# VHH binders against c4kar8: the designs that were tried, part 253

Target 1, 263 residues: c4kar8
Amino acid sequence: MAELSTPSPASPAPLDGGRGDELEKFTLRGARQILQLLQDLITHRGLITAHTGGGHSFMTAVLKVDEERGRVVLDPSPDPQANRRALAAPRLTCVTQLDGIRIQFPLVGLGEGQDKGRPALFAPLPAEMLRLQRREFYRLQVPLAHELSCLLKAEDLARKPVEVSARVIDIGAGGVAVVVPTGAAEFVIGGTLPACRLALPDGEPIELDLEVRNLNRQTQRNGTEQLRVGLRFAALPRAADTRIQRYIFKTERALNAKARGGL
Below, E stands for the ipSAE of ESMFold2; O stands for the ipSAE of OpenDDE; V2 stands for 0.75 times the mean of E and O plus 0.25 times the DockQ between their complexes.

## First folded at step 14 (VHH)

Design pa9 (framework vhh_7pa5_2; at its last look DockQ between E and O 0.17; V2 from the best seeds 0.00; counts 0 for: pae E 3.3 > 2, grease 24.9 > 24.2, placed apart)
Fold by ESMFold2, look of step 14:
Structure pa9 (fold): chain B 263 residues (1-263), chain A 125 residues (1-125)
Amino acid sequence: as target 1 above (263 residues)
Amino acid sequence: QVQLVESGGGMVQPGGSLRLSCAASGFTFSSYAMSWVRRAPGKGPEWVSTIYGSGGETSYADSVKGRFTISRDNAKNTLYLQMNSLKPEDTALYYCAKESDYWGDDIYDSPFDYWGQGTQVTVSS
């Protein structure tokens, strides 16, 4: 990559303004927590992408935290135009990752100056920082063409073992949602379905235990009823987890490349 | 867990050469683009070069084109940077960086999700 590619931000907002309670448990607001997380970025030489708006961004890093003045000190960009955009922006949205955890924080009131005789950018400490492990929150809507299925080992109405092939409608790091015809099996919220088999488009099916988390009955326009079953992965081996994450990653990249290729 | 370990840095005179290595573990190396990023004294991080998983597509910053060559050995999970005709402005801490997993088109992008501690390159007389 000759230059960093960035999407345009939808709008400037506080970290938790548009997503309410969903993000609150991952939002750091304590001064000590914020200082420690910024120090972790310094210690690990974090590569930070600072978004300035209008589809523009630049790479930076936290040089230090000035606790007495309550400000962070950032590397300026080697590109003078990026620095000018940063100083003109009403807000920077800084994003990075540390040990697979997405870190996002706003900086407001950015100014320029010197640190030990070298150019630097300064801003007040952020009032909040988001520390988010993406894998638990993202769910991919499975393309119909992939025809993902999961073989469920369940019981019928008479409590007899049955195997049900269920279509997977969405998939994330922690589970799947499937649909089955109403009456194909009985499901109990909190129940465990052992030794189910998740069929991905390539490779052999993954054997895994599933826990029933929710049930939703749906009536289609033709009067046919189906059951949407939310299932959590139990005791997911590292290899299975990796394979699921790769499926999600490849599929999302393919969907986005298709959208971009239709410029 | 993802680990990236750089090596091969050192001191060289202007016009000299060095070859950097980055040993990767904890992920499927061949599935990701890999980059070299450098941080010179008094300057922020600067992207240097990227190589894609197949090893056939590469890209370079204008400042290093024709002098640096990025390569990878997917069988050994190793990334390389051959640096020739070194100049004093190439003095920096060089670290290898892994392409981020995609988070969707409606979120702010973070191009790299893991990087090493870096290896120092110093070009001086």
Scores: ipSAE 0.359, ipTM 0.762, lowest interface PAE 3.3, mean pLDDT 81
Fold by OpenDDE, look of step 14:
Structure pa9 (fold): chain B 263 residues (1-263), chain A 125 residues (1-125)
Amino acid sequence: as target 1 above (263 residues)
Amino acid sequence: QVQLVESGGGMVQPGGSLRLSCAASGFTFSSYAMSWVRRAPGKGPEWVSTIYGSGGETSYADSVKGRFTISRDNAKNTLYLQMNSLKPEDTALYYCAKESDYWGDDIYDSPFDYWGQGTQVTVSS
């Protein structure tokens, strides 16, 4: 009677492994590449948001790259409290953009001093810089002629379910920006809108969950108030993702052709 | 391609006035909040002012409140900053910045996705 050794259940592959591998493709670790990117930030006068933890951040810029000493020089915050937090932080997470590409890099070992007689912050060169060229960050401005819309399932002030038809202003792989009348619904940043419907020109609406990421109030000259809502795709079926990507690509191509004088 | 081009900077005496302009292109200007940010020598960037949408809502840093006025002409895709009662402390490179309208999943983000090269404002006796 041969004891059938029940195969030990394969340990679930750490969910973090796949995201880590994707991020690695966009992570610069080469010293030359890092130096070049920092120099590009200087050249473009990059506005950098330095996160110190605890929900705190301040704006800075790369003032200088000191290759000989292996350090980066940053502008201090005009807020002394922000500088104190920065110096006390074990790590700064710096975020900026160049040409619409998100750049993120850590700084550790921050110190204060002077550069050419001016106050400055100093840190060792970052060991890595993340350059996110992800299509998910690209936003296509939706042509007015396409009249994309999104039916939002939201709540009013009384927490009564309401449906709001919103015009899509821009769309990317990761989400949409929409415009709604002010007071049409209550939106909370970080809140989820379930079972919404995104209408694309190429077929049936896509049902999806949306997460509110940004809220901007707009008052028109005529006194009409509108709310711009930035929405992330919280759960997007693969088929829907493909449709969205196809739409974006097709639209971009058409716009570029038109811009080049193509009828 | 998104472009922001600042102009109108210069040298002015304390108490004087300047009007900055920012010409925007490559995006639907009226759909985005726009900001002014300044960078003074030896100081990091400082937020100055923001105007939302069609120009109905504005916000200002305390340091410039009552002296500066942000406005926009959406028909011209132009952002403005009227600066009155200028002080030496207002000496800085002034940037026009487009506010980000999409916040990723990451808790770490930048409030701006595009900015210009800046225009220099110098307040000196």
Scores: ipSAE 0.792, ipTM 0.922, lowest interface PAE 0.6, mean pLDDT 86
ESMFold2 (binder alone), look of step 14: mean pLDDT 79; pTM 0.790

Design pc1 (framework vhh_7pa5_2)
Fold by ESMFold2-Fast, scan of step 14:
Structure pc1 (fold): chain B 263 residues (1-263), chain A 125 residues (1-125)
Amino acid sequence: as target 1 above (263 residues)
Amino acid sequence: QVQLVESGGGMVQPGGSLRLSCAASGFTFSSYAMSWVRRAPGKGPEWVSTISGSGGDTSYADSVKGRFTISRDNAKNTLYLQMNSLKPEDTALYYCAKQSDYWGDDIYDSPFDYWGQGTQVTVSS
């Protein structure tokens, strides 16, 4: 039942993965919009990951946009092998973020040369750019005062079932990041935690399945060991999705009001 | 809401030292690995160093190993880069970068989700 493991609409879909219909409303095709977005990447000194295929990638940045010649100029990699792979690739898939907004675009027809006497990579302007403003790519930092928690159903080091109350430190439409004491449970990237309970301030806890996406160990100043766990929502029910989005929206609005001096 | 503000750059002669700082706000600093990335004219962005959220693990690019030291103060939400024995080749704009949440969610994801405006380091005689 491979369809039961189909990525949630909250997960970023590869542009060439057959999810183009879902991404169409987030796709920019206007020449002026594309130019403005590329210029924003220059202004904000955007770090771009350019995927050359076969699991290879390198970091680049937009050096300039040549609107008259219809070209984007990119920094070459300091690694000559990465540049050779890029030039040999039929396309680059470029990925970056701008203030939490995921930006993705293809470059085809990559060439090399010089810009102002310095090595550079050149490509025609992309015909489309993906700008994902979906809530699932936005991460709300949870105010400590909200005391948001998630009861995790996991296994201890002896593979015995254990329940761990974890503090939620950030939340998005696609998942949560939580902190737990180190050694409280065993977590494996890609593992599923079934029937966990997410406590939101308004109403009963939400029961949902969580997938472990990442792990990071932390040591507090008082010597307390903590583990940060990134968790993806699996098969999120519509009612739960609505409650999570409502919490995010209300909290974001309240934080924005505080930032404006509590109008 | 997330902000990363670098400082401490400047002009220095070869063999000199500089200490860069990055003030972080708007996220739980101690929960994320932090990196320094640099960009120089005619060179693409080059990863310099990474430190784990706890500070227990560090890694360095071969070009800076033995000369640079990354550190953090989680109580102050501040990342540091101590740069010693500076060379002209170290001239670059230095960025503080935050580890992406859910890195690897798909094959087109980025290792970083936020970075600062950078602080300029110029090494010349």
Scores: ipSAE 0.447, ipTM 0.788, lowest interface PAE 2.7, mean pLDDT 80
Fold by OpenDDE, second read of step 17:
Structure pc1 (fold): chain B 263 residues (1-263), chain A 125 residues (1-125)
Amino acid sequence: as target 1 above (263 residues)
Amino acid sequence: QVQLVESGGGMVQPGGSLRLSCAASGFTFSSYAMSWVRRAPGKGPEWVSTISGSGGDTSYADSVKGRFTISRDNAKNTLYLQMNSLKPEDTALYYCAKQSDYWGDDIYDSPFDYWGQGTQVTVSS
C-alpha cells in the first residue's frame, strides 16, 4: 500500500518583493508609534471608515486607547446591522486621514461592550498601521494649459460602443480624474473601460485599461454641467508608469517654481 | 494640500437655526461631491447630507430631511448646511467631508478622503 505522498502545496509565489518593500516603508509596527498615532486620531477627532468586508462599511472614531489592556475603543455604528457585521467580520480594515495623510490599519478580534456606561466596540491594538504618504495617492491637478486628455472607450445607453474624449483634471500614479459631457456615455462604478488612450505631452498616447471608481456631477464656471469620472489604472505597463511619474514630477516642479515667483 | 475648515457652530435653543460653513482649499472644489457628517455624544458618526459637485443633486439622511439644506458656492469654494428646526438630538460635532474618487490597489478607501476638524453644534434648552 504505497502511501501516496500528497504533493506539498506549492508555496505561494513570493509576492513581488518590490511592492511589498515600498509598503513596509510606510508601515508602523512599533507599539509606541501605534499608540501615539491612535492618540493623535483621538486628539484630532479623526473619523474612521471601518470596512467589514463584502462592500460594507461604517463610520466610527477612536474613543480611547487602553494601553493597560492593550485595546482600542471605538464608537459603535448607529446602525445595529453594521455593528453585527463588524462583530462577525474576521477583520476590520480601518481607513482614516490625519494632516492630509491617509492611514490604514487592521483590527482583529472585535468585541462589543460598554465604556463608562456607553456602548462601545473593542479590539486589540493593531499590529501595524500604514501611513500612506505615497505619491501614489497624490493627485496632481493638471494645468489647463497642458490639455491632457483621455480617449475613453465606453458604451452609451443602448450599449453601443462610443469613444469619448475626456479632459484630464487630475492625475496620479494610480489613476486619473476626467470630465466628460453629460450623456456622452454610460459609466458604471466598477466597470472596466478597455484600451483607452491617455495623452501625455511627452509623446504618443498610452494605451491602458481603466476602471471606473467614482462618478460625480460638476458645474463648470460657465454653468455647464459635466460628469467627473474617477478612473483607476487597471493595467499599466511599467514604461507607462514611468512616463506618468515623470510627467507628474516635472509638472509639480514647474508649478512650485511658479509659486515661488521663479517663472 | 487639501484643507477643510468648518465654522458656524454654536449653542441654540430647540427650534432654532444655524448655518454651518466649510471653507475648502487645495483641490478643485466644484469637481467633487461634498458631504456633512456628524458625531453625536455616545453615538457613532452618521452621514447627514451630500451635494454633487454642480450642486444640482442633494441627498439627506432621514433624520434631517425637511429641516436641513445643503448648498455650495463653487466660486467661493464653500459648502453650507442650513439647519432649521433644530432638536436636542442634533447636538453633535459636524464635519465637512470630501468624497473620495480613487481607490488604490489592495487599499480600502474611505467614502470620504478628507474632512475638517469639525464645528460643534449644541441644541439645548
Scores: ipSAE 0.339, ipTM 0.722, lowest interface PAE 1.4, mean pLDDT 84

Design pc10 (framework vhh_7pa5_2)
Fold by ESMFold2-Fast, scan of step 14:
Structure pc10 (fold): chain B 263 residues (1-263), chain A 125 residues (1-125)
Amino acid sequence: as target 1 above (263 residues)
Amino acid sequence: QVQLVESGGGMVQPGGSLRLSCAASGFTFSSYAMSWVRRAPGKGPEWVSTISGSGGDTSYADSVKGRFTISRDNAKNTLYLQMNSLKPEDTALYYCAKESQYWGDDIYDSPFDYWGQGTQVTVSS
């Protein structure tokens, strides 16, 4: 029998400071919408990457949707070991794309059987499916060892200019989330912070304008408060965009390689 | 509109040869790696081969090494797979797949974002 959670490296956080708020607007929960999306995957012969945990995954595809039994039928892997890992996993995280839109959904209770006399994998219909544009949603969780920082040019409560060095906790193509001590500066949702400086490991700090999108107060164990600030890139020069994308790509590749233990 | 159209499949005897083509449109072809993936009756998708955007780097599944050759013509936006010494176990629907522009951005990325309808290869035994 399987436990509730699949062990995995940290998953990317939503763009905003409130966990789940950004996810909800991209989440399909209606039975009809879920069935239609799964049918679209069949029609487009969608290649699905099914993550089984521990850095393992295999390619599959939706073979059939059984509406009456409330099940999806999936191709098994040609690799018997991958199928054994999938069946042992408490859940699969399935990822695919339709016309550039990322589709992600969980499958729980995977079993083996046959469809038209051929081996197949079966699972209950997912209760939810995510459908999202890449740039708005997924974020790299910044490794603490990278000490990634952003120097924010903001105002204090007296409207005096202040510079606050903030730790970057996540980063994506559309923005960053940072943590600052409560009271270090005044932040207003929709406000612009001009000429901030994002420090990446390779090269000089990137100067950029940031828009405040989200605020979330966090209380530490010692009773001090920190503020998580979600910041959108207001305008991003191509060179800056390229450097940020390169950092994200390299870091995620390194995390994936480390999790698998492979070179 | 991204489109990938495969051709060149057919029926062949064991030991025979076929050359598959994939015509690409709607994206900057030379900027992306391209792959061949096959799906056989009763099996899921199996990666066959990949070629880098420049054509300078290639890789192959162990089952096809020494028999298959992947190549591309960036001036014609076309991907090829030369299949030699074909075996009954090579029978499958073959389709070309485009590298995802988001591959490597997070731990749950998919390696491919577009693929074609496929071309059927049947090796009689």
Scores: ipSAE 0.445, ipTM 0.779, lowest interface PAE 2.4, mean pLDDT 80
Fold by OpenDDE, second read of step 17:
Structure pc10 (fold): chain B 263 residues (1-263), chain A 125 residues (1-125)
Amino acid sequence: as target 1 above (263 residues)
Amino acid sequence: QVQLVESGGGMVQPGGSLRLSCAASGFTFSSYAMSWVRRAPGKGPEWVSTISGSGGDTSYADSVKGRFTISRDNAKNTLYLQMNSLKPEDTALYYCAKESQYWGDDIYDSPFDYWGQGTQVTVSS
């Protein structure tokens, strides 16, 4: 009778931000602190993005903290499919901000039910909450007049290579957000787009590798659907980094001057 | 300190119109995209519309397309949402939200870094 060693439940993958030791300093594990922070989120009507994995997320909010039952009550998504994904997910990664500070916490054991006769999601209280005061990468909204573009080397649904010229809508030291027509290419979160070309106003395009970090479908006023793609710089030469930083600095200065009535 | 203050909510009959306003302070308003998000009881938060910092780009949820118009006055640091042909399903608390200024190293992020307390819109016969 071979005792089938029940595989030890895989320790919840550390909050995937690889900076393990530094993150501990910002991690709250005290029950009182966690409860207080959740209450603060309620008080401030915090908008929470709940990530279910696979690049999927939905917006939620904390409705209630049930201390007696040791659970948090969340708003369900208006999208039934998102709720199904959430319930099927082994873990939700919840992300929000309070006073400009990023808050991240895992929820495990999500269930659905009713709170005061309304649909709600339930989960045990998080064991930990991460408060990150420092974000390293500022994103500049690119003025339309600058017409920044990025030539994306992607694949279509048939995995045929395609090149898509995408408008850059924001830029930072870490990456860019672009808009593409829906159906122009297939993007996979975590996928790499090699040998793309970022066009800056100051010279020749920068060749670089981009990693897809997020996808968001948007419909324009004219009814056209666009895909917003968040792209991380996977490999950026130092010279390119300098150029990007210079562009950001110059543009910020100009925008600030304009805002002050100077232009 | 960043502040967003919504106004203009109220009760209207189906088919009616409202104009929401959001007064922004504490940041360079024109440098950031702004959004409206609404939260209805039992339905959770729902993205409604976004406008770029310059005002040149706008996007809408399918549920409000053709009925709602987002706009901004950067000189007044004010965001607007014109809502026409209102429906009972539009009943919600409407939030003004600032798009996040930070790029995350992680795939997990929040699109907004600041939002107001919201203004209530009720569409009822």
Scores: ipSAE 0.757, ipTM 0.930, lowest interface PAE 0.6, mean pLDDT 88

Design pc11 (framework vhh_7pa5_2)
Fold by OpenDDE, second read of step 17:
Structure pc11 (fold): chain B 263 residues (1-263), chain A 125 residues (1-125)
Amino acid sequence: as target 1 above (263 residues)
Amino acid sequence: QVQLVESGGGMVQPGGSLRLSCAASGFTFSSYAMSWVRRAPGKGPEWVSTISGSGGDTSYADSVKGRFTISRDNAKNTLYLQMNSLKPEDTALYYCAKESDYWEDDIYDSPFDYWGQGTQVTVSS
């Protein structure tokens, strides 16, 4: 009776060890450091973006750090639906900044309650906080007259492929921000949009892959709701990079000249 | 260093008006969209309004549409919020916020990278 040695499940390929190691250098895990940083967020009235997954987020702030109970108290969203999503999420990813330094930390085990008779969200203290210096990917605000656009290949709520023409509102070496009508497509933070087309004034559109990095819902004066989507260039050919850089430089120069009264 | 300093808050009666100002320094003001965000007691921060760097585009939350007007003077590096027909529910700390201008790999983004300490607006009879 030959014992069929069930092949040991292949150890998941080590996540690309280099980037993880770099992030580790900027990760705080000390209880005192974490408490201090959270207190600093309170003192500075820090605005926090809490990501609940699925491309959803809400703004919050730290109200209190309860050291005795080992918990953080947060403002609830004014949107009940956002609070429901937050409570249902296995993990919140909180993003903020202090003095230009980006801070990111996870919260797990979110609950709702009251603090001093006011609605509040409660979570155990984060086990870690990431503190990163800003990587300067400058984004140029695109003049309306340039009418830059990006054709997005996305999916709708039914996961059907859709193409959405989006206006580019800012552009940098690392990506673009675009605006789309609400409901035009479903976007997921961290998701990739393949084979999109960025239209520049200087020639043929650039084909490129885009990664969704952030989502922000905005209502226009006319009452129309728009979605702002931040998109990172996932794979940019060198020639495309050169064109984008050239466009940015030329546009900046023109804007500066105009501001100085030269045009 | 980027600095944003809000002013113009105060106490007003319902139906009253206020004009908030935000003095900006430490960056090319006209190159960035600016926003107002407010935080009311017992409520998390709420986006109020955004204006483009050039001032050509504006957006508002539904709750303030028709009552609030965002504007900017790029020559003075100043952002404004004209608030008319104020309501008790408009009571909040109002923040001036700079739109984020950077991308980070493998991390989530925030819509804002800088904000002030806020100015208090209280609407009460």
Scores: ipSAE 0.695, ipTM 0.883, lowest interface PAE 0.8, mean pLDDT 85
Fold by ESMFold2-Fast, scan of step 14:
Structure pc11 (fold): chain B 263 residues (1-263), chain A 125 residues (1-125)
Amino acid sequence: as target 1 above (263 residues)
Amino acid sequence: QVQLVESGGGMVQPGGSLRLSCAASGFTFSSYAMSWVRRAPGKGPEWVSTISGSGGDTSYADSVKGRFTISRDNAKNTLYLQMNSLKPEDTALYYCAKESDYWEDDIYDSPFDYWGQGTQVTVSS
């Protein structure tokens, strides 16, 4: 029932998730910059997740950059099925990080062959790469003892209103991740949940409009299946932003004190 | 700042054992699942093992089941991989990897958001 977190291969989403204007300042298009970033991924042994669509992905890494032929050389997956899916995909969306900076880039025209007698995947150099170095992406893991919850105003498959009390597992300046039982409500990536209520310690619940950004199905230790939902604050009043930031910094300070043995 | 530092690799003969360690800092260690991932010459990266934040649940790749044991010491912010009955096929650079946080506006997820530089394991004479 739940929407997959990765797009269907028959209808690839834009790399920037439809936020081209806002992400342009983080987009590298210069050939020299792209070559240098790929070389940095080699130097730092960057682990890359390559999304092939349909909810499928595999791990790869850049083996080398062939400037003369204008292509990247990648490790194949040890799983032959993953390699078949990659070669059949019209596009790979590659995601990695470099020293806390999120890196994303597309690869199209993937082929297979050998590099120095070893199996390899080949693709033309990407025309663009995203580098995201933003405070807004910091996420505080919410201590279980805080019992943070968010009352979601959602809909079922028949578009009937349903309220779901969800446990908040992480929180940042731009959103929260929550856990709900599978099937409790219908979630669609890009969908808006209006007038949800975020309960922080101290004070009244904060009323927020939330946008669904991520969906991840998980099986718990007891065998119960649950859905992890990433939610973005669609519009955040200054007072709410201040309360959320205060909670994050206060909790971070307390966790840092605990980690140093200052119980 | 998140830091993951692996150690304990080296050269060992087939049938031998090694214990890898990963020292973690800059995040609430006990709140995250942790994994070992390896990258072998002529192969791509492959997932080896994962342990839940509490240490109550573990999972293993079929190639290492019964030979490797993942564990953690949350008081010391340290992840371990006990490797027994090592085979030449286990030769690889072994990375410690942290479970991803949810990134706002990201439609394409990665299971890991941080990993270390790795520690080299070579199984040969």
Scores: ipSAE 0.526, ipTM 0.828, lowest interface PAE 2.2, mean pLDDT 82

